# VH-VL binders against Protein-tyrosine-phosphatase MKP1 (MKP1), part 1

Every score and structure here is a prediction.

Target 1, 143 residues: Protein-tyrosine-phosphatase MKP1 (MKP1), of Arabidopsis thaliana (Mouse-ear cress) (q9c5s1r149to291)
Amino acid sequence: ECSKVADHIYVGGDAVAKDKSILKNNGITHILNCVGFICPEYFKSDFCYRSLWLQDSPSEDITSILYDVFDYFEDVREQSGRIFVHCCQGVSRSTSLVIAYLMWREGQSFDDAFQYVKSARGIADPNMGFACQLLQCQKRVHA
Positions, changes and structure headers below are counted from each chain's first letter, unless a header gives other numbers; antibody chains aren't numbered by Kabat.
ipSAE, averaged over its two directions, is called F for ESMFold2-Fast, E for ESMFold2 and O for OpenDDE. V2 adds 0.75 times the mean of E and O to 0.25 times the DockQ between the complexes of E and O.
[cut] stands for letters that were removed.
Atom coordinates printed by the task and the answers are left out, and those that the model quotes come from them; centres of patches stay.

## First folded at step 1 (VH-VL)

Design b01 (framework fv_brolucizumab)
Fold by ESMFold2-Fast, scan of step 1:
Structure b01 (fold): chain C 143 residues (1-143), chain A 120 residues (1-120), chain B 110 residues (1-110)
Amino acid sequence: as target 1 above (143 residues)
Amino acid sequence: EVQLVESGGGLVQPGGSLRLSCTASGYSISSGYYMTWVRQAPGKGLEWVGFIYHSGSTYYATWAKGRFTISRDNSKNTLYLQMNSLRAEDTAVYYCARDYYGSGSYFDYWGQGTLVTVSS
Amino acid sequence: EIVMTQSPSTLSASVGDRVIITCQASQSISSWLAWYQQKPGKAPKLLIYKASSLESGVPSRFSGSGSGAEFTLTISSLQPDDFATYYCQQYNSYSPPGYTFGQGTKLTVL
């Protein structure tokens, strides 16, 4: 399912990314594809795409990409758009980026942002490496 | 501070192979950057070749896939571009460049380039 | 693949002139556009990222604007050091992954 995890941010997996009607019904205007090496940009004439190539691995460094992602989310918000963020299952990669954004934008701790996202999307579960990176970034991102 | 230096260019025959090197200084190539190769044929524009992320994941332009391979040696802080089955249209200056925010961002530092000439 | 088209391909101007270079994307790229300056025999130099953000150390006479599919680079008062080729680059990726450059705009002395 397409989960509304923040005001202008929706999260899901490949099943939702392939379903134009679900995306249109949720008012999606922009798509952040976290798995460009796996999933194509299915409807690029209908939505504005940005693709990332993130491995769901504890050794993947998401810290270097965070501010680029935050800028994209803010750009979509400024345009009064709605962004769908997805990976394969909507469990780790996509949810980690949204958790980081909430920490940065709202000054939340990792735990608070993670619990908030998990309340909207029960399967949200960043891999150990992503969780550690976000904990290390907790004060840096907020500051 | 940050510097990228390419080497390994030269004259090669069509069908030949060549390996380019790019040595980074002032930062670690294993620290969260995408490292990229961009080429420029004489008198022409810039063309992206491919990149490698610090995790070792590689991605290539469709025309480069299968012929060109990007690798790195973190202990030497050096990137490589292995070019096989070279053709005259591969003649270009090859630049090494750093991608500041990782996946698909802008290039904040460039090397000076190394010329590859493919001629019979 | 996103195609980037620059206009004009060549431009002649005098020192002190206001210069405008345009870049058109075949699809919307939001603000994911950078501008580079390249002098003969040199590597490209980053001028502007995110369509309008000036890179550290770049003179304030350079500015960028635009979003979506139409972008401009402006040099408010051309200096002798500014005669060069300028490239736009999109970094909103498409399948296949790609960073697409415009064909370049060569700025020459009038």
Scores: ipSAE 0.006, ipTM 0.594, lowest interface PAE 10.1, mean pLDDT 85

Design b02 (framework fv_brolucizumab)
Fold by ESMFold2-Fast, scan of step 1:
Structure b02 (fold): chain C 143 residues (1-143), chain A 120 residues (1-120), chain B 110 residues (1-110)
Amino acid sequence: as target 1 above (143 residues)
Amino acid sequence: EVQLVESGGGLVQPGGSLRLSCTASGFTVSSNYYMTWVRQAPGKGLEWVGFIYSGGSTYYATWAKGRFTISRDNSKNTLYLQMNSLRAEDTAVYYCARGRYFDWLPFDYWGQGTLVTVSS
Amino acid sequence: EIVMTQSPSTLSASVGDRVIITCQASQSISSWLAWYQQKPGKAPKLLIYKASSLESGVPSRFSGSGSGAEFTLTISSLQPDDFATYYCQQYNSYSPPGYTFGQGTKLTVL
């Protein structure tokens, strides 16, 4: 399932990443592949790709890449584009990046951003390490 | 110290084949990197050939697809470029280079290059 | 194919000069552009990534700017060590997919 979480951001798993029709029907222009070491860039001629090599592990450091990801999301938004963000199942890696972006851009708490994403995509569930990193980000945004 | 060392270049006849090697030290190719080949014809600019992710997925320039194959032996920490159906236009120095954590970061370490000459 | 065009193809300058090299993409690549320096007989060296981020160990006289389709590399006060060929590179996977380099700008002593 391809879940719309913002005007320019959609989230899903590898099943959607392989489905050109779903991507085209949602007006996707850009794809952020969070699992480049597993999933290829399926439709390079049709979409702009960025690939990350994220492990779904509490020890993975997502904090170090957050501003690069935010810049990418903002750049696509400024172009009136739409991003599809995916990992293998669209549960932890892809959703964590989107939650972080909403916290940063909208000034939301982790809980508010997480609930918002979860309302659009019920299976969203960042791993414990990602959740802890995002809570640290919350402290900087609000104080 | 991060180091990439290419080998296997030389003189080959048109239509021939050649395999280049690139041995990495100071890091593992099965980490948060993608490995690439870039070539440069004498007196000309840089031309991307292709890259490989740690998991083995490969991507190629349109002109290279079908003739050139990138592979890796993780136990030897070595990258390969198999070149088939070589043409005079393939004469170039071939560089091995490392791309960082995500593929929007470009090539931060390069080998010294190995010269391939395709001539009769 | 995204075509990268550098201007000028060659330029001559004196030590102490401010040098500007321009790179234009045939379509928008946002900020996904790198600059490399190559000296004769040597491998390229990364100077700048993401249009304006200075690579560790690169002298501060080098700077990059631009976004979209027009980019600039500036050397604020040219040193003898800076005579080289400079390349821009986009790292955006548009059709045909893959990375493309500019043709290079050869910087020579005046």
Scores: ipSAE 0.006, ipTM 0.542, lowest interface PAE 10.9, mean pLDDT 84

Design b03 (framework fv_brolucizumab)
Fold by ESMFold2-Fast, scan of step 1:
Structure b03 (fold): chain C 143 residues (1-143), chain A 120 residues (1-120), chain B 110 residues (1-110)
Amino acid sequence: as target 1 above (143 residues)
Amino acid sequence: EVQLVESGGGLVQPGGSLRLSCTASGFSLTDYYYMTWVRQAPGKGLEWVGFIYSGGSTYYATWAKGRFTISRDNSKNTLYLQMNSLRAEDTAVYYCARGYDFWSGYFDYWGQGTLVTVSS
Amino acid sequence: EIVMTQSPSTLSASVGDRVIITCQASQSISSWLAWYQQKPGKAPKLLIYDASSLESGVPSRFSGSGSGAEFTLTISSLQPDDFATYYCQQYNSYSYPGYTFGQGTKLTVL
């Protein structure tokens, strides 16, 4: 399942990442691979890749990479491109980065951004550590 | 307690290179803060150069891309600005400054600045 | 590129005066705007962030207001320490070309 969660952002798992036809049919131009230590850059001649090595663990520090991710998403948006963001199942790692981006870009609360992403991709479920980190970030935006 | 101290400024010929340093104390460059460089030509206003986040990602003003590079040395808690292909219009005081957090593009602490003169 | 324009470029005032400085963005930036004070030979100092939030340690005579494309910095009762140049800065997007500052407003003794 390749879920459109924003105008230029699509989310999925490894099954979609391996399927060049699905990626091409959705107009994907760029890929953010959140699990570089598990999944290779399958079609590096067809798409522009960035790879991260994120563990799906509450102790993983996602805040340290958020500006890198936001910069990449904004660069793709400016080019009128479409980015596919993936982890193993498209549940926690990839969705957490997209939730953070919507909070930052649109000024949404964590809860609003999370519910929006969840409405586009029903299995979206950031792990507790990621959710906690994003809620701490929300405090700085709203109070 | 928070301090930023710039160094490395001086006179450089057009086409030359120069590396500026900014040593942070009272916090770690690996904390969630982001570090930025802002310059100010003599008698002119402030101009943003670029930033580096605690994770190492960098973002630059369009005019700075390809010529200026921001980096850090975590063991020295020091931020760097590598400036290449310098032009007369790069003459300015260069400040390093700290961003409050990844949500905020405002700068809560600034260094004293270091003067770079590109001449002759 | 988002262009920030301040008015006036220069202003003369007396201690005790109410001073207003305006900043206009070429497009909407929501409330993503900061104000800085800079004295000659010194680094800028943050006064206001998120258009209206007063930075810790900044005197309460400073206040910010506005949203969208028009913003104001107000000094309710000017003190001798307030003669300086003031800058607004937008941080609406990390998209290229990034952050931009206004040209500055120089506040001098009348």
Scores: ipSAE 0.006, ipTM 0.537, lowest interface PAE 11.6, mean pLDDT 85

Design b04 (framework fv_brolucizumab)
Fold by ESMFold2-Fast, scan of step 1:
Structure b04 (fold): chain C 143 residues (1-143), chain A 119 residues (1-119), chain B 110 residues (1-110)
Amino acid sequence: as target 1 above (143 residues)
Amino acid sequence: EVQLVESGGGLVQPGGSLRLSCTASGFTFSSYYYMTWVRQAPGKGLEWVGFIYSGGSTYYATWAKGRFTISRDNSKNTLYLQMNSLRAEDTAVYYCARDLWFGELFDYWGQGTLVTVSS
Amino acid sequence: EIVMTQSPSTLSASVGDRVIITCQASQSISSWLAWYQQKPGKAPKLLIYKASSLESGVPSRFSGSGSGAEFTLTISSLQPDDFATYYCQQYNSYSPPGYTFGQGTKLTVL
């Protein structure tokens, strides 16, 4: 389902990404597709897209793309837009990027940001490698 | 204990090139994803030069693009700044710094190395 | 690009004084502001991040406040070790990235 995790950020899976009515009814203007190798940009005429090719694998390096993702989220917010972030199930890849953004933007610990996202979307569960990468980012602030 | 040590500074003529190094101890680059260069002209304020991710991707201040290149060697725990087409305005103490938060905040700095661009 | 302006550029004070330094951003940066201290001949040292969060090991007499475009660094009771130049830095990410420092405030003995 389509979960509102912040004023301008929504998270879901491929089923929502394919449903123009759900996206339009939630006021979505921008889409971040985390699984460009699986899902196309379904509605290019209706939404602004950015696509990533993220594997749901502990060895995937999400840290190298975090700055680009944060810039995109900030750009959408400044336009008073709403962004829908998705992967296949909306469990690991998409939720990890949103957790990272909340840690960065709001200065939350990994655990606090994760619990906040999980309260909005109960199935949120970053894979072990993503969690480790985000905890390493946290060490820099809380060391 | 975290330490950053810069080297390679010195006198160079306008149009010349110089490579700076920064060696880290007390942490490993593989554990920290971002490293940054910041400079300070004599008697002036701080000016960001650029940063580098663990995977090699770089970002530069607009004035540094095309002239300065940042690289790193994680196995040697060493950061580099290659400076080309140097101008008098590039005269400064160059600091390497460890990024605290996603490449944007600097918690540890080296002591700096002076680069003087003069005829 | 976001321009950071500090006020005053120079101030003189005595040990025990309350010192206030202000930093203005040319546009809103939310709370994405850090304060650094630089003693003569030394590298800068991080004091405060995210406008008001005190860095580990920094004395509690230092505090930061503000959000949006106006920020303040306060030293509640000045000590001899506090005579230095102070810089604010914004790190509110935009594409392309633009991290900017204020011009600095030089704190000297009266």
Scores: ipSAE 0.006, ipTM 0.532, lowest interface PAE 12.8, mean pLDDT 84

Design b05 (framework fv_brolucizumab)
Fold by ESMFold2-Fast, scan of step 1:
Structure b05 (fold): chain C 143 residues (1-143), chain A 120 residues (1-120), chain B 110 residues (1-110)
Amino acid sequence: as target 1 above (143 residues)
Amino acid sequence: EVQLVESGGGLVQPGGSLRLSCTASGYSISSGYYMTWVRQAPGKGLEWVGFIYHSGSTYYATWAKGRFTISRDNSKNTLYLQMNSLRAEDTAVYYCAREGYSSGWYFDYWGQGTLVTVSS
Amino acid sequence: EIVMTQSPSTLSASVGDRVIITCQASQSISSYLAWYQQKPGKAPKLLIYDASSLESGVPSRFSGSGSGAEFTLTISSLQPDDFATYYCQQYNSYSYPGYTFGQGTKLTVL
């Protein structure tokens, strides 16, 4: 399912990433592919793509890429675009990046941002390593 | 300041091989940017050679596929173009360039280029 | 393959002139078009992206317009520093041969 998390942010998995009709019906203009080593950029001629290769592993370092991701989300927002963020199932990798963005932009705690995302997408469940990294960043992101 | 510097160009005989390097400074090539090689034959226009994605996936122009390989070494912040089975038609200035950040694959920073001459 | 055709291939003009260069795509590319300026012996320099967005540091006399398959680059009042070759580039293609440039427009002193 393609879940609307914010006016300019949508989250899903590979099934939605393969479905041009769903993407177009939701007004998607940009796609952040969190699993470039698994999923290709299916509709490069129709959408603007950026790809990351994130493993869904507690040892993966997402902290080092957060500001690059935030810059991309802000660029899309400033263009009045809509970004679809995806991984394989839209459970951990894609949702973790969106949770981090909401913490940074809205000044929310990890728990508040996570519950907000989970209310829009019930299967959202960052792995323990990602959750820990976002908790560690909480004070710095809000500063 | 963002800079891209190419090196490794020179004179090569037909059938030979050559590896070009592009060293980035002022940013990390592993930070999500897509990198490209573009060439320009003397007195001619610009011609795309290929891309490397952040994930390491590569895409090539049809004419380059099988002869040219793009790779990178994140520890050296360097992009490479390995060129094999070179022909006189491959004589060109080779540029490396970085993807623009906001909407897609236009190129916001270019290196100065390195000349490759394929001649007997 | 998306073919990009520029018109004219060469253009002579005088300082102060309004110059228009056109770029035509063989199929619709939405607004995924960039313009570059290249001076002899130098690398190309980005002028405009997304058909009409001016790159930071580029003089306001440069502007871009168009969408779909027809695009224009306009120089409102030509300066001596503007004599160069101009290229359009589409980035709305994933399939081989991938991204394509126009053949270039050489702008010379009249």
Scores: ipSAE 0.000, ipTM 0.497, lowest interface PAE 16.8, mean pLDDT 84

Design b06 (framework fv_brolucizumab)
Fold by ESMFold2-Fast, scan of step 1:
Structure b06 (fold): chain C 143 residues (1-143), chain A 120 residues (1-120), chain B 110 residues (1-110)
Amino acid sequence: as target 1 above (143 residues)
Amino acid sequence: EVQLVESGGGLVQPGGSLRLSCTASGFTVSSGYYMTWVRQAPGKGLEWVGFIYSGGSTYYATWAKGRFTISRDNSKNTLYLQMNSLRAEDTAVYYCARDRGYSYGYFDYWGQGTLVTVSS
Amino acid sequence: EIVMTQSPSTLSASVGDRVIITCQASQSISSWLAWYQQKPGKAPKLLIYKASSLESGVPSRFSGSGSGAEFTLTISSLQPDDFATYYCQQYNSYSPPDYTFGQGTKLTVL
C-alpha cells in the first residue's frame, strides 16, 4: 500500500517500489530507498533516487542522517516534486524518517507526529531504538 | 582504523586492458557503504569513474560505460576496476574511495592511488 | 551534465589571511556539495559535505556556505598546513548518478 502522509511524501514497502504504474499514478518524482542493500533502484531512468542503508535494528544510528534526509525532503518539496520513501515493509525505517521530518518541520512532539503518520498508514511502528532516538531529538528541540 | 590500498597500476599499451584492486581494512565494503573509483590525470583535476552498491548494482560516468567495470569480492573485502580498450587519455592516478552510505554522494576515506600509464 | 566551475583557479595568500574559494554549478544542486583538500602526491581529504557541514577532525577555521548554484569555502585564518589544491564536488545528479568535480583551486604561499 502506498500511503500519502503529506502533500509531497508517500510511504510504502518493496511491493510498491517495484510497481512503476503505482508510482507514476501517484505523481512520484523522487524516491528515497532506505534499504539500498536489499532493493535496487528499480526505475532509475524514470525517477530521481537517493539510497540509504538502514538496518531495522535498535542499534542503527538514524540521528546522524536526519538533517540530510530533511534537506532532501525539502529540496523535493521546493521543486514541486513528490517523494516516495520506502523500506522492505514500510513499517519502521521509512516511517521513522517521515515521523522525524514532521517533528522537525511542524514542531510536533514524537507522539503527535507518530499518531499522524499512523492515521495515514496503520502499520507504522518504529522500532524501540528509533523511537528513543526521536524522543532524544524532541528533548533537544523543546528543552 | 579505516584503510584503503590500491594495487595493479602500471604501463599498458593503447587498446590494452588492466585490472586494479582496492583492499579495504577497518570496515566491511558491503556494510552500509558504497565504493567508488575516482581518477586524476597528471596535473589535472578529479574525475568520477563509477561506484558499486553492496547489492552489486553499478553506475558509471558516461565516458566510462562499456569500457570500465566495477566489481567486488566480499570474501576478500576487495573492490576491482576492470579497464578495457585503454586510451592515452586514461593515463591517471586511480583512487578508490568510500561513499558514506547513510549520506550518499561524498567520499570520506580514500586510498593512496595507483598510477596507470597508457603509452606505446 | 552538471558543470562545476571554481574561482579563482590559483590563489596566493599569506599565513593569517582570510581565504575565500568559490564554486558555481551550471544548474541548481540545492546543498548537495562537498569540498576536498589535496596536497601534492596525496589523496584528497574530505573537509565539508552538504555545503556547510564540517567533517569530523577538520579544523574549525574551515567553513562552507551557499545553496542552489553558488557556494563558498572559507579559511578564516590561513595556516601553513593549508597550502593545497581545493576541489568542490556536486552530488545532486543521482538518477542516473553522475558526480562532477570543479577544476580545482591551487592555494600557494604569497
Scores: ipSAE 0.007, ipTM 0.551, lowest interface PAE 10.5, mean pLDDT 85

Design b07 (framework fv_brolucizumab)
Fold by ESMFold2-Fast, scan of step 1:
Structure b07 (fold): chain C 143 residues (1-143), chain A 121 residues (1-121), chain B 110 residues (1-110)
Amino acid sequence: as target 1 above (143 residues)
Amino acid sequence: EVQLVESGGGLVQPGGSLRLSCTASGFSLTDYYYMTWVRQAPGKGLEWVGFIYSGGSTYYATWAKGRFTISRDNSKNTLYLQMNSLRAEDTAVYYCARVYYDSSGYYFDYWGQGTLVTVSS
Amino acid sequence: EIVMTQSPSTLSASVGDRVIITCQASQSISSYLAWYQQKPGKAPKLLIYKASSLESGVPSRFSGSGSGAEFTLTISSLQPDDFATYYCQQYNSYSPPGYTFGQGTKLTVL
C-alpha cells in the first residue's frame, strides 16, 4: 500500500517501490530509498532517486541525516514534485523520516506528528531508538 | 516524592463499563512523561494495556483497542482508563505507571499500588 | 509480537547465594530491556533499564547484562528482601501488541 502521509509525501514498502504503475498512478516524481543496501533504484529512467543506507535498528543514528533529508523534501516541493519514501515494509525507517519532517516543518510534537502519520498509514511504527532520537530533538528545543 | 494512586476499581458485571483514575503527585503530567496502564490477572503475569504520550496521543494493545480508552486531565493531574464491554478475562489489578524516556529509551520508573477490577455475575 | 521467555519459571535459593535469571526475546531488541521486582501483594519496582543500567536506589548486588535477544539478571548475594517475582520487559517495540513482559520468575526460599 502507497499511503499519502503528508503534503506531496507518500510512504510504502519495497512491494510498492517495485510497482511502476502504482508509482505513476500516484504522480510520484522522486523516490527516497532508505534501504539502498537491500533495494536497487528500480526505475532510474522514470524517477529521480536518492538512496540512503539506514538499518532498522535502535542504534542507527538518524538525527545526523535529518537536515539532508529535509533539504531533499523541500527541493522536491519547490519543483511541485511528489516524493515516495520507502524502506522494506514502510513501517519504521521511512515513517521516522516523515515524522521528523512534519515536526520540523509544521512545528508538531513527536506524538502529534506520529499519530498524524499513523492515521494515514496504520502500520507506521518507528523503532524505539528512532522515536527516542526524535523526542530528544523535541526536548532540546524546549530545554 | 513521586506517587501514583489508582482508584475506581470494583465489581462489575460482564458487558458493563468502569472508569479508573490515577492521580499523580510529586510531578506534573505535562513534564515530559508518558503514562501507561498495565494489568495483572490474579496469580498471573503483567500485561500492557496502552499509553498516552505527553502531547495527548494514545496507543493501545491490540486486544484493548476499541474497548479501552486512555485520557487525562492535566489540570487535575489525573490519568483515566475507561473500560467498556468488560469480560471475565478483564479481571485484574490495574496499575498506572510513569514512562520515563531519555537516550536509553522508555521504561516504567514509578508504579501505583493498583486497583482491583472484578468482572463477575 | 515480540515474545519474552524467562528461565527458570521458579527457583529456590538460600540467603547469600548467587542467583541468575535469564530472559530471551523472540527477535533482537538491542538493549531495550528492563527488569522489575514484584513482592507479594505489591506493585512492581524498576530494578534495571537499558539491559544493564541500575535504577537509582537499587542495591548494587543487582546487575543486568546482555544485548540482542539474550539477557540475564544477576543477584550476587541474595538477601531476605529479594524473595520476589522478577519480570523482564522489552521496550524496543511499543506498537500494538506493544510492550511485552516475560512470564515471571518466582524466587522462593530453599
Scores: ipSAE 0.005, ipTM 0.510, lowest interface PAE 15.9, mean pLDDT 84

Design b08 (framework fv_brolucizumab)
Fold by ESMFold2-Fast, scan of step 1:
Structure b08 (fold): chain C 143 residues (1-143), chain A 117 residues (1-117), chain B 110 residues (1-110)
Amino acid sequence: as target 1 above (143 residues)
Amino acid sequence: EVQLVESGGGLVQPGGSLRLSCTASGFTVSRYYYMTWVRQAPGKGLEWVGFIYSGGRTYYATWAKGRFTISRDNSKNTLYLQMNSLRAEDTAVYYCARGYYYGMDVWGQGTLVTVSS
Amino acid sequence: EIVMTQSPSTLSASVGDRVIITCQASQSISSWLAWYQQKPGKAPKLLIYKASSLESGVPSRFSGSGSGAEFTLTISSLQPDDFATYYCQQYNSYSPPGYTFGQGTKLTVL
C-alpha cells in the first residue's frame, strides 16, 4: 500500500517500489530508497533516485543523515514533485525519516508527528533506537 | 558573497603529516551542505578524497581511508583535512568544495601539498 | 565504486564548432551527474547539475543530456573562452556515499 503522508510525501514498502503503475498513478517523481543494499533502483529511467543503506536496528545512526534527507525533501517540494520513501515493509526506516522531516518542517513534537504519520499509515512503527534519536533531536531544538 | 579559502599546504617529507584548513564565508558549513575535499596531482585529473555530511558523518575514498580524516569546527566555520603517513603520490593541489543537489557549486582556489624528500 | 569514463580524452576544435563530450558510468546513476570546466591554474567551475540543468551564469551554448549510465555535454558554438578541460562527476551514492570524476577531456585549439 502506498500511503500519502504529506502533499509531496508518500510511504511504502518494497512491493510498491516494484510497481511502476502505482508509483506513476500517485504522480511520484522522486524515490528515496532506504534499503539500497537490498533493493535496487527498479525504474531508474522513470524516476529520480537516492539510495540509503539503513539497517532496521536500534544501533543505526539516522541522526547524521537527517539534514541531507530534509534538503532532498525540500528540493522535491520546491519543484512541485512527489517523493516515494520506502524500506522493506514501510514500517520503521522510511517512516522514521518522514516523522523527522515533519518534526523539523512543521515544528511538531515526536508524538504529534508520529501520530500524524500513523493516521496515514497504520503500520508505522519506528524502532526504539530511531525513536530515541528523534526524541533527542526534539529536545536539542527546543532546549 | 559565498567563498571557500584553503590554507595549510606546503612541503612535507614522506611519512609526515599535514593539516589543511578551509574557511567558509557567506554560508554555514554545518547547515544543509556536504563539504568535500578533492585533489588534483600535477597534470592529472580530479580525484575525490572524502566528504562530511551536514550531520557530521564522514566518508572517504578507499585509498584515503585510515590515513586522512575530515573534521569541522562549527565555531570557526572551518573544514579540516588531517593527512597522515603521506606518500609522494599524495602530491597534489587540494580543493575544498560545498556540494549537494546542485553539484559542487562553490570551490576554494586550492592549496598545494608537495611530498618529497 | 562507480567508475566514470569520458570520451574523448582529448579533442581539438575551432571557434564556432559544435563540440560533444560523452561520459559513461559503470552502473546507473539516474540523473545525478554534474559537468565542470577547469582552466589552467584555476579551480573547477560547475556548468551543469542533475545531468541537464544549467548552472546560473553559465552561457546557454552549454547543455547536458542523458540518464542512467550515458551522458553528453554539448557546446553548440565553441567560443575562445571554452578551451579548457571538462570533467563529469557522479553524485548518486548514499551509505556508502562517494563521488567519482571522469578522467577529463582536454579541449584544445585545432
Scores: ipSAE 0.006, ipTM 0.529, lowest interface PAE 12.9, mean pLDDT 85

Design b09 (framework fv_brolucizumab)
Fold by ESMFold2-Fast, scan of step 1:
Structure b09 (fold): chain C 143 residues (1-143), chain A 121 residues (1-121), chain B 110 residues (1-110)
Amino acid sequence: as target 1 above (143 residues)
Amino acid sequence: EVQLVESGGGLVQPGGSLRLSCTASGFTFSDYYYMTWVRQAPGKGLEWVGFIYSGGSTYYATWAKGRFTISRDNSKNTLYLQMNSLRAEDTAVYYCARGPYYEDYYGMDVWGQGTLVTVSS
Amino acid sequence: EIVMTQSPSTLSASVGDRVIITCQASQSISSWLAWYQQKPGKAPKLLIYDASSLESGVPSRFSGSGSGAEFTLTISSLQPDDFATYYCQQYNSYSPPGYTFGQGTKLTVL
């Protein structure tokens, strides 16, 4: 349920976010909560939290927050930490941010990054609006 | 020669099911991440049905959700459209198309000849 | 959903005429817009992609322009082979349905 996508990035849903033992056993130090308006920061004394308020809707704007998210992922990596990224099911919101990060950091196309994430987490499936926004980001890089 | 060929169309009674196939030649599905189904009712315009990403994720028109399922087999270079609970208004020529191909900003550049699905009686 | 509206719905013209077809999106789609030509009994054929890029093998008399929500297809000097129905299509993938076609413009002999 807790899927390792990169050395420092793990993805899951609310069920894992509520399970301190799974988080500690995977060496998680930081948590990015993509659904702060739904899920609280369950274990503030055990992990460093950052919360976002993303709806799983094609109209939600993820492009405007991508660089802040990338900075957070890089800060965790530089600290030799491990970040758990979650939404409610770990299907769309959390996976979209991780796909974007791989596109940015590794220079991957959307499809390559998506297939990579999907190979680590079979249920990964960004909503159409998120996929389109990431494809727009890819298009701008090639211009 | 790059081409797509649809098959499986025919006459179906309302409430019935039908599976369409689309086979590629002259290129491999592994090179194209998006494959699309489009339909056209007799004398009407083009209407998007849905598309499938190379990893299996599918997106559908709102009217198609729950009734139509798209799948692909990259090793067989074949795309499928499973149609269930068919209605008279589903009568149309069904086209498969390659793309869009976003990395090159392409639209749908290769289309099959279409296969007629008639839902009546 | 993103609605695509073409103008005009029907158009009559003579060989040698300059033909202009317009396509309007209900919201900005950047340049994620393609134009297709369809002849009776045939599959659609891609003419223009990325709003203004000419598909390989398509005659240079065809051109596309526009960005955001307003797009135009121009045929500089109409040829007999150009009498067909033309469709614009957004592939910005923002709202269901993911891709939306305009209603089509039927180009007939005057």
Scores: ipSAE 0.006, ipTM 0.508, lowest interface PAE 15.8, mean pLDDT 84

